# Designs tried in a protein design chat: VHH binders against c4kar8. Part 225

Target 1, 263 residues: c4kar8
Amino acid sequence: MAELSTPSPASPAPLDGGRGDELEKFTLRGARQILQLLQDLITHRGLITAHTGGGHSFMTAVLKVDEERGRVVLDPSPDPQANRRALAAPRLTCVTQLDGIRIQFPLVGLGEGQDKGRPALFAPLPAEMLRLQRREFYRLQVPLAHELSCLLKAEDLARKPVEVSARVIDIGAGGVAVVVPTGAAEFVIGGTLPACRLALPDGEPIELDLEVRNLNRQTQRNGTEQLRVGLRFAALPRAADTRIQRYIFKTERALNAKARGGL

## First folded at step 14 (VHH)

Design i79 (framework vhh_vobarilizumab_d1)
Fold by ESMFold2-Fast, scan of step 14:
Structure i79 (fold): chain B 263 residues (1-263), chain A 125 residues (1-125)
Amino acid sequence: as target 1 above (263 residues)
Amino acid sequence: EVQLVESGGGLVQPGGSLRLSCAASGFTFSDYAMAWYRQAPGKGRELVAGIDSGGSTSYADSVKGRFTISRDNAKNTLYLQMNSLRPEDTAVYYCARVEVTYYDSSGSTYEMDYWGQGTLVTVSS
């Protein structure tokens, strides 16, 4: 029912609660600043995870900002159930990144309709947007070409040990987010997965203990559902920490170089 | 180039009927919601009726039960059938293309991006 609490750095979950005062200096409240930031998300084709509560979210994007009418236009999910959950929610919490900067904003009063004949979701412009450039919240979106995986040691529905190879979708200083097939294993928030193996390029897999921090059933833009699991690194050895940080910095530099047209 | 061309206006006596037509070109007509607006002498422009791409209709309270909006996607044509006309219906009627349609429990709300030049409807003896 309730929105997810303040997450670990690897979690896709929204920030809220007692951090409000600490985050004030990163909060944009000026109408012009909000419009500029939303337009930047459109220009950079920013994918947004819209949290509808109860551990549910869907992938969307800002299609248009209508300054005169004071609203945003969002891409609806191809899954009608995800759209119904969003329209029934009293509030969406939208989370995205732009060049490693975490951006989060609320949308209240979501409606549906059509824009130029195409299905669309509409909401009033947010009164505030969080733009948080802090290392603890930075997560590298893992390039699909890297085929980064984590072998999870978990339990199935019958509490029998199973190994699940999960795709790593983002990675940060404190953990990873992975995608698992629905029903492949059981995960409980706060549970520990011992001796998992994180496969980074350049070297042997890293053996890690992982704590489950959040679970999110995400409807993708193509309409398929996936279970996203946020995992915190527990008792991380210095050598493993160094390799993970090296991977993050090396990959970020390579992505920045590619975006700038090489050397 | 978007073009909307209205026809069918004229002089009619109270209680009479008229059918307005709007020929649309320059866009994929079947993808868009369409609407009829009118502007009476000494009044602002008001929405009369709307129809979305799926065929759902909406009407102003003043015309409900008397006017019928319809579309023919094969002919790229929008229609407004006006029955039981009253002197208060005297106005220039505009065909409009809807940029945005909102759906809620109160019905549909329409916002326009293009409209035609209008056709005059006069209801008097």
Scores: ipSAE 0.347, ipTM 0.706, lowest interface PAE 2.8, mean pLDDT 85

Design i8 (framework vhh_vobarilizumab_d1)
Fold by ESMFold2-Fast, scan of step 14:
Structure i8 (fold): chain B 263 residues (1-263), chain A 125 residues (1-125)
Amino acid sequence: as target 1 above (263 residues)
Amino acid sequence: EVQLVESGGGLVQPGGSLRLSCAASGFTFSDYAMAWYRQAPGKGRELVAGIDSGGSTSYADSVKGRFTISRDNAKNTLYLQMNSLRPEDTAVYYCAREEVTYYDSSGSTYEFDYWGQGTLVTVSS
């Protein structure tokens, strides 16, 4: 059948700019629209994953938008090495979510300085921002309390089969992002992991094939580094798709109610 | 200042039990999800159990049926009841507060922003 869930990128890593024609519909280039969106991120205290290239990222936030100087002020990482990677990068790709809408924008010319006597990072205002309003691009940040896990069937450094229990940190219609222990397994972009088991809170684990799409070493807010693996659903059975979408919807609604104090 | 103080750790025989407590201060305890993490010698930190502001609980597969997480919002205290303890449960146990990121009405993230000092649990004969 042709009625399929629209695939999403397998991880929160940057979207492929080579899909320019499709992404153009979601690209904001108006200065007022860009300023308003950045201000909305400040108002909602939106957490941003800033990708520095080479499979590295760190967590940040927009602290301030300086319209007169045409720049944004970002919260630096508590890890000095993450900040050095960011400053050395020719470009940051910033990824976040607002009202379930994926937002992505580039920052070029990152510098360091101080804001109100505290270390800060700053960059010129982006010339464009992506605001993806399709559910296919939505990624649910999985509550840690759900302890959603995926048992990966992978290989170690000696190419021996190994099973790795990985924590699912986000999930969408097209895949999951997981955190794996350092050195637990080898991952190759484009490689297939067959017969993995996704454990949702309700019911039996879902058995499915996963394709490795992204590898990212992310510096957490506590300054530690973790390996994040973006995994695409290579062949998703209809029943599994329905269960995953139901989990996403139910969890999103529950998180919304929780944020409002259970209303 | 956000402060989390764990207590209740100690030396126990395999099959024994312990109850850990975490006293929280400096924030509205009832508004936050809380968790217990542990770190065994030479290993990274791992999630043991979580409880959200509404009382919903989650457990690592290795402790399901043996450990119970609970909270007392009137006392600003988080608990972990540990039964049928095994040598592999030997670790420093940490209390953590979930960071909630509001980028809309959707709510919480997977990260825990504040950690206590930890309390040592040793299970040996």
Scores: ipSAE 0.000, ipTM 0.117, lowest interface PAE 15.0, mean pLDDT 78

Design i80 (framework vhh_vobarilizumab_d1)
Fold by ESMFold2-Fast, scan of step 14:
Structure i80 (fold): chain B 263 residues (1-263), chain A 125 residues (1-125)
Amino acid sequence: as target 1 above (263 residues)
Amino acid sequence: EVQLVESGGGLVQPGGSLRLSCAASGFTFSDYAMAWYRQAPGKGRELVAGIDSGGSTSYADSVKGRFTISRDNAKNTLYLQMNSLRPEDTAVYYCARVEVTYYDSSGSTYEYDYWGQGTLVTVSS
């Protein structure tokens, strides 16, 4: 069997209705714009999640842009299996953030070799990059020091109710992404997790109904694998929405102050 | 409107060969990575081989050295040459266009593959 697998044709991945003509405004196709954005990712040490298909991804980074040869140089995974999946994939979908702005681009023709004597992955420069600069697409990377968690009400492998405390890795106006320990719970894309509790600073946990939107087994920079779950806020009371936005705003300001002071 | 039409499947003895074709229309074929998947009865769908817009190829370990994926951009056609066929290669084979995913406001990533109707390959004596 292939390392990659896809769902049955009767059970395709859900389609995103917001993808249409509106995203064209955020698509960069100019060579200079693409080169500048890739260079900005290097300068800001942006971590990239590279999706290899079949629910698999690994964490990487752009090490270098080779303008003369028209290619990018990526940091390989310390997990050889993740690198084999990447090299076997017809394309990588690379997703990252720059100052909270979502950036996505495809890489095709991935190869392996060395850069300055160190293992590296190479790919031709992407022909397009998506840069989602709208507030509703903004995702705050949650500082580890904040110890933000969401108590999920889910089911275990035996379909029994279970409560799982999951670490929140990013948060935005529409939802959160969390890390779930292996074997702690089962998730179904499109399924609803009722009465979950998001712990924010300054007050009681916020009770939320969450919809499962994405499941991804991500190989980390240290070679370990994590299950990442993308969760949509099914509905938010105004007070909860205000508290979430306030947390995002305060944290953005603190992170931006650190970035400016770090010069 | 994306359309993928597979052909070339059939019954063959172990050790035999088949060549599958996939005629693509409704999109700029040369701009997309393409793949062959298969699904045996009672099993999930699995990636068999992929080829990107630049012609770089990838294969599942189970078919490496036996199968060859190729493309003809002038004819908008994808091929899979299958040699040294085994009974375990019996499956419906699907041509797919690999599409870039996008993150929505919830932070979710979706991956879309446009699929053909499939072509049945049966390897038996």
Scores: ipSAE 0.007, ipTM 0.178, lowest interface PAE 8.8, mean pLDDT 78

Design i81 (framework vhh_vobarilizumab_d1)
Fold by ESMFold2-Fast, scan of step 14:
Structure i81 (fold): chain B 263 residues (1-263), chain A 125 residues (1-125)
Amino acid sequence: as target 1 above (263 residues)
Amino acid sequence: EVQLVESGGGLVQPGGSLRLSCAASGFTFSDYAMAWYRQAPGKGRELVAGIDSGGSTSYADSVKGRFTISRDNAKNTLYLQMNSLRPEDTAVYYCARVEVTYYDSSGSTYEFDVWGQGTLVTVSS
């Protein structure tokens, strides 16, 4: 029985005009391109965050693409509640990364069953996939071995200052995504966290102001729930920006070399 | 090379019995659910019986109590024991490897990626 902050009311309706205009140039609609991208996610064992609405998501992966029957096969969550939420949702928004490039696609008409005797979720092939290739949208998935952390200066439920050491799960030119234990601190979308400290390998922690952009309660593959917080760099000194870009570039190069040798 | 080879079909009188066999090769038989499908003259294909890797079985209402599906994983063989045969059981019977088992409010659906050549069963005097 948990009552977290009531989910925010629905976002204001989009302004009349092309909200999709800016994203259209990053949208894949060709059947061959969609099939190839999904197959690439299988080959690279890409983990997918499937958003079921209401700030809930679960971790999944594409197990198979069935071109003949026009559908994808997904790994179900070990948490039965996450699977029930997914099956009840009118749409899943699937978010993942391949070579640091953000990939997002909708799945509609989710069903459940078995694939070769193993539990699976099924959905028709998406008609479109978003692939964000701009540098400002590039996100490096931080290797677990790097133990990258950010010391957040936030507030607890009583509005008292609290410091939370959060694990950085991805990093880009515009910000970081971090994981915090549920209940460790309160976050408000649009709120600013001043004087946080990002610990990169080699050198002093980078002091920076972070803006909360999104909040998501995610069910992990082991069935545990964690809070994911998306944070935007409110302002970066050029020296800090250079250090972050250098870390991303070096790590990206190392991961690309490892991936090409691993297959 | 994945292959399914059916045998045991033939002509039998109403009320008679037949045992169909399906010899599987080229894959780990014990890992897959298997099914028997049939196609009768003037009818679409219908699932007759299915058996999962754990041995759980399902049957079409038209054959329940008369047919028994079974498997022998040591011999890589699927069987269909057909008793109390009726003229309406006349069909080509196909062995199938089940790729996907789907459960919804309409029942279970079996989708297969490998199909045998079929064996003809004729029930007539």
Scores: ipSAE 0.000, ipTM 0.236, lowest interface PAE 13.4, mean pLDDT 79

Design i82 (framework vhh_vobarilizumab_d1)
Fold by ESMFold2-Fast, scan of step 14:
Structure i82 (fold): chain B 263 residues (1-263), chain A 125 residues (1-125)
Amino acid sequence: as target 1 above (263 residues)
Amino acid sequence: EVQLVESGGGLVQPGGSLRLSCAASGFTFSDYAMAWYRQAPGKGRELVAGIDSGGSTSYADSVKGRFTISRDNAKNTLYLQMNSLRPEDTAVYYCARVEVTYYDSSGSTYEFDSWGQGTLVTVSS
């Protein structure tokens, strides 16, 4: 049974017209390239969101690549339920980023055991990995210190209008991902949230129409669950686009300066 | 232009069966994964079943063993065979085309970029 939330990109049709052809040029299939990318994730201590299907995911990381056995070793969730969902899933879809480049890969045949006396999850090396090198797929991880929020205009469980202040986790050219407090609102994939307000550090809030693109109950590394909502910018005005791009650029430069200066 | 048109919904007694159909046009149907979602009154939209371009299927735990998703690439049609229907299966059922849109930390990297208007299924005595 295939995962519905994150199916593997299709290979191009025999003629350059197959759907998913756009993603094929970003797909790594060479064993050495895959091994190198997984090793880069280890070296940079990259956090991975592992999607188990049914709107569930958990935070993990690649602990090591076992080239001799052709396997990858992952950090298990402290939530036993998340680990059970992962082990029962026909496919685990791993999503991360490396220096702003989006990385995605499937894992099939997940098992559990121990690595050097500690609990671990392991799976065969993926046959393919996506490395998306386009601006529209870039996402800035928003620093907690920025306290970036988006005031969402949504509906509660009784279908009454409600305003929810959601923390912005990441932001890109096409949208934002937010954390919504438990029980605060109901979201429908494909639904539009009109006149929401994105609060950037400098200036007045930006008024935006947002489309709900995905919903995910993510188990954090501390074992707690968060409802994460992916939101697409609808009809983004030029001035708003400029302000968002400026914020992303300034924040990236500041984060790079801190990393190099040891601030 | 991508279009998805659902049909086959209706009123059925508990234990009954219905077959939903989704007629697709405006894209190469055989190249895409397809899915069925449902939304019950007062609830959010939930994934029911999916089928990829290779024919591999997946199901929500609540419908496993009772529902069967299938596709006919020659007719550009997606099906959902629903057996042993229960009152809790009452919902509007939506057909969706699965396409990659975003990659982010908050959710699925494959999002449904086209949705039908839905077809109502009512399971009541």
Scores: ipSAE 0.006, ipTM 0.166, lowest interface PAE 10.1, mean pLDDT 78

Design i83 (framework vhh_vobarilizumab_d1)
Fold by ESMFold2-Fast, scan of step 14:
Structure i83 (fold): chain B 263 residues (1-263), chain A 125 residues (1-125)
Amino acid sequence: as target 1 above (263 residues)
Amino acid sequence: EVQLVESGGGLVQPGGSLRLSCAASGFTFDDYAMAWYRQAPGKGRELVAGIDSGGSTSYADSVKGRFTISRDNAKNTLYLQMNSLRPEDTAVYYCARVEVTYYDSSGSTYEFDYWGQGTLVTVSS
């Protein structure tokens, strides 16, 4: 039996929300709102992290919404084992982001087959979708061109110190999500990584203590397996907080300007 | 214009055999999975057999070992060979083009975008 991963606001993993009534305010249950949101994910080519349980996930996308038959059609993983794990799971928890807004929804009753001759995964329409517009849950998807990295101070399987340069895939007020090759280091949920170094453009690296909040083994759309690690900022200095916020706002502004071009 | 035309139905004695044919036109036949459905008097439609573009087949438990589905892509024709026929096989048999297939705990589910007119099979003495 695999250990269950702990949800975190700073990772693409499902949020636990603390108090259930807090998440209720952001839960869509209207059929039209659900259909519209799924269609928006198609239009914006939103990448979805589908969690299959046991710390496993894969990248997918909504290919179409079939309103007449009451289902969604998903892009299968190029990794057959990821698809088999998904089909064996009692439910998928799908996490994505649209224009800085976190979206999360369950899929139950996943099946596999073909849509007009092309391999596809099928599931009934979700009865609910979580749509979080709160600034504290905002996550900037880090552009690949920025080559944003965090030097992690961790341990290998033999408990020897190792330094791992991890690529930062998203960043928010509360933390970062990074990817590392499977086996590069051992991470324990709740563990602290002291004196890690976050490299932002045009400045000295920021020294941070990071708490491991979430671990997901993720099969990418190209079939590559990576470990995605959600990390919470611990005792963030004021100067570091200011630099992180400035980076987020500046990058968001630049991405909004680029979107106007439509190229 | 997509068209499916069934033939080969008729009256047959229990234990006898019939071969049904479905002539397809208006689409690239070998790109599509095809299926045979039947509807007995007063009943809903039941999937009898399916065949995908690669030649993989599936059968309802009620007909497995007695019926054989096949296709001739050069002739754009789907066949159902029915052996050891029983009175409970009496039904209108429909040829269908499969738009979507998916698999669940009950087996394969087929969804159709085009159906034929049907051909009646009566099994009685």
Scores: ipSAE 0.000, ipTM 0.255, lowest interface PAE 14.1, mean pLDDT 80

Design i84 (framework vhh_vobarilizumab_d1)
Fold by ESMFold2-Fast, scan of step 14:
Structure i84 (fold): chain B 263 residues (1-263), chain A 125 residues (1-125)
Amino acid sequence: as target 1 above (263 residues)
Amino acid sequence: EVQLVESGGGLVQPGGSLRLSCAASGFTFEDYAMAWYRQAPGKGRELVAGIDSGGSTSYADSVKGRFTISRDNAKNTLYLQMNSLRPEDTAVYYCARVEVTYYDSSGSTYEFDYWGQGTLVTVSS
């Protein structure tokens, strides 16, 4: 029963086994398909969030696929503690996005070393990769230039009410992921943050209740830590849903135009 | 094109010393870990010593305390100073560029992408 629920589509957390039968049709197990998808991640310089368990993750990228030795080579974190957590983990769950499509895969047996004189992490090729072409799993990575924010109503360590303006890093039909400085507020998975205010371009902030779905202490590519919070829209009025979908659509079109060299 | 050229091999008496050199070209030598390995007649290849780009060294138990690996990045040259040589050190010695250094629960693994032609070291009985 515990497996009947899944995280919000906008959540940074991996999809759980409660959707196993539904996800099977989106799972790639062919060696050539897996190699091609990994190569596509390299070609597009796709950033990967690698979840190490215990609410920790770090940003990485696939640097190389070594087909002869059956390994992937990953960019290590500049934070040695993030690398130590990764090496100690029995499994990494890697989550990324390619052209709006959610991609998720496990890595088991992580090691460290050097590749052509550069520090690297190594793992055996994954036996399977999940590739989801579903609207409800789509997450738009919010451009930094948009400066999207969500004003969160939370509590501090002393259980005093605090308001935190959090940067929205991704958004989907079911929720948002935000980043806050570590220690800015206390968040409890399953807790509700009432009357939060999501600021989208072109209009008044959307007032809504958010449910905390996941918490992640993420080590960035520059070595700094931030708290990533996945938030589900508890009850979304049609007008708010329409505005969010318009923002996603408009931003996707603009990003696609820029990628193709459009004006 | 990557080239590794060994020199300094020869015949030496037990207890003697010998210095091997490896001249590297065709790549940024300073960026790579380098190693010496040897192959004795009728035996498998053995990693003798390694040195990373930062100068940290590692040695096989059979040579630790007797051999010293070093590098001169200005001259693109790798060295192996061999002291207190024994008949069992007789082998062809190869200079190798380390493509991958891998650390896991089983220890360290060194994987090579280029190696030299080898230089013979014979320690007289």
Scores: ipSAE 0.181, ipTM 0.632, lowest interface PAE 4.8, mean pLDDT 84

Design i85 (framework vhh_vobarilizumab_d1)
Fold by ESMFold2-Fast, scan of step 14:
Structure i85 (fold): chain B 263 residues (1-263), chain A 125 residues (1-125)
Amino acid sequence: as target 1 above (263 residues)
Amino acid sequence: EVQLVESGGGLVQPGGSLRLSCAASGFTFSEYAMAWYRQAPGKGRELVAGIDSGGSTSYADSVKGRFTISRDNAKNTLYLQMNSLRPEDTAVYYCARVEVTYYDSSGSTYEFDYWGQGTLVTVSS
């Protein structure tokens, strides 16, 4: 006779209690979901960091998903040494981001060859993919029409206070990315900007302390330089957190409805 | 338009030799891996030999040491030199262009996008 066991709550993993159980909530195992996610990475030209072990990694991209043959085709590294390490590795750990969502997946059985005469790396389709849609990992690309801004309280080169109105280009539960004209203020990675004001629709600006996480200088097509600044929320009251999440959810629903020919 | 045209098949006695040719047109021949495969009466298709754009070759165990694959990029032609022919070599032989080549520790796997019409090889007394 067959015996059915009542499912018990999952126990913590032996090496790191609860870590495996937490990741299981975000693991995709359906073949269609895996194929769709890989196709989305191709469509968005997602850059992938492939970790080969021993502190080594290389940049790659999914060039093609071959559903009939059950494999992915990857762009080889321009560094032949990196490709040799990858082929020798028992496993690659691939890490990327799609629309602010962290994607991670293993590839085992990596080989090399050619696709239509071009060098390529081949691997069987992953049996699972992690899609870490946690509040701290998600980023909404802010529609330009929303005119979302953050008033930054910063300093100039002489440490004199300046206020800069910065356009918000993406927003998540953990922070924002903004653009400012080059030279508008001095930014230092790890520096704190106190009492900045994030303007959201449907209410007063939210007063925030922001930590500078990254800086990227870009030249626009018209020759004007702008600075892209990644900012982390150093502390966030529950009411402010709720307003940010509501803005993100409402905007995403509106964008999805418009894309499907809805409102 | 991609075209592959085989020639050189025929009737040969056991222990004899034949040389098959495949004339390729409609693509840059030198950039592609090419292969020969065969289908014997009452059997499935079998990869016989492959050659990549760099000239590296692979062979089925049943033909190693007897068959030689080669290419002439100036003439856009693929060849299969068949020596010490046996009755079990009787088959229709097809020239194929390789779309995908995959290499692993067990050997090479070839996947084809174009085939010729085939040429019949009969090994009989």
Scores: ipSAE 0.000, ipTM 0.344, lowest interface PAE 11.9, mean pLDDT 80

Design i86 (framework vhh_vobarilizumab_d1)
Fold by ESMFold2-Fast, scan of step 14:
Structure i86 (fold): chain B 263 residues (1-263), chain A 125 residues (1-125)
Amino acid sequence: as target 1 above (263 residues)
Amino acid sequence: EVQLVESGGGLVQPGGSLRLSCAASGFTFSSYAMAWYRQAPGKGRELVAGIDSGGSTSYADSVKGRFTISRDNAKNTLYLQMNSLRPEDTAVYYCARVEVTYYDSSGSTYEFDYWGQGTLVTVSS
């Protein structure tokens, strides 16, 4: 529980004095609060990115909370190597989101087995969970139906210019996270990607400059590897900022209305 | 619904043999680890033997070499062959479905979600 992690474990945010005091007010340590939050992740089918260290992660979900035995049951990766990395890791850092609120928690002592005949991962209940209700940490999970993409101006492994159409998986006030096939392009943390084009559902693509903030090799539920790239809006024109905020607000309202049966 | 129905219990003399059967229904039997456990009057519940979906077996030290657990996935049936029975084997024997199998370097640990009604085994002269 030392730090806020980014979507990529390759560049987790280091803990400092000011952030330590700030993180404490967002840290849940009550057993009942932790159980309720984990149950909310099950109810909302929350996808969790489990960071195993060394720039590796895999997609999982909480399948159940076993209060009597003091443990959580997690969905294993279909990739045996991702599961092996997880079991060998001294700690998993789990990152997810509920209703735009970023949630992080550690799992220590991961084991494997079967639950009702199905492969499963088991871990003791976390002693603490971070629940971050700050606008700068808010990320809208982009619905797959929106087919939101960003055309990236990047370099290949030979340092030649390439264009990569990347799927946008989340978006916030400060940037986007995208996924690209491993090896499609080379990204350098702190590098700038000029004149990228963000395609929102309504209107023409937005031209903007992006800075690479983090990188994460992610094993998907189907067992394939992809690269998740966190990108910061380096210089965002006011008109583009307004349009992005409008998309976020409109999409969030629409998702909330669907979840409530049209309310 | 999940059902486990035991049969084959009875009265037997010391040194005798019995074969217990458990007919399973209401779930995909071949996917689950299964176990036999027993409870003698005035004693706690004791795991006797377990068998996983792949056929790997485990036994309590008190029954190793005397009891054999096996399964017939085509018949959805679990068996316990009990040889060289002793008075201390007297108990109600329960068939159980393993909800959780936990793996570590020392072996498998079993946790149960469904149990049968039990079948009484009495070993006396």
Scores: ipSAE 0.314, ipTM 0.692, lowest interface PAE 3.0, mean pLDDT 84

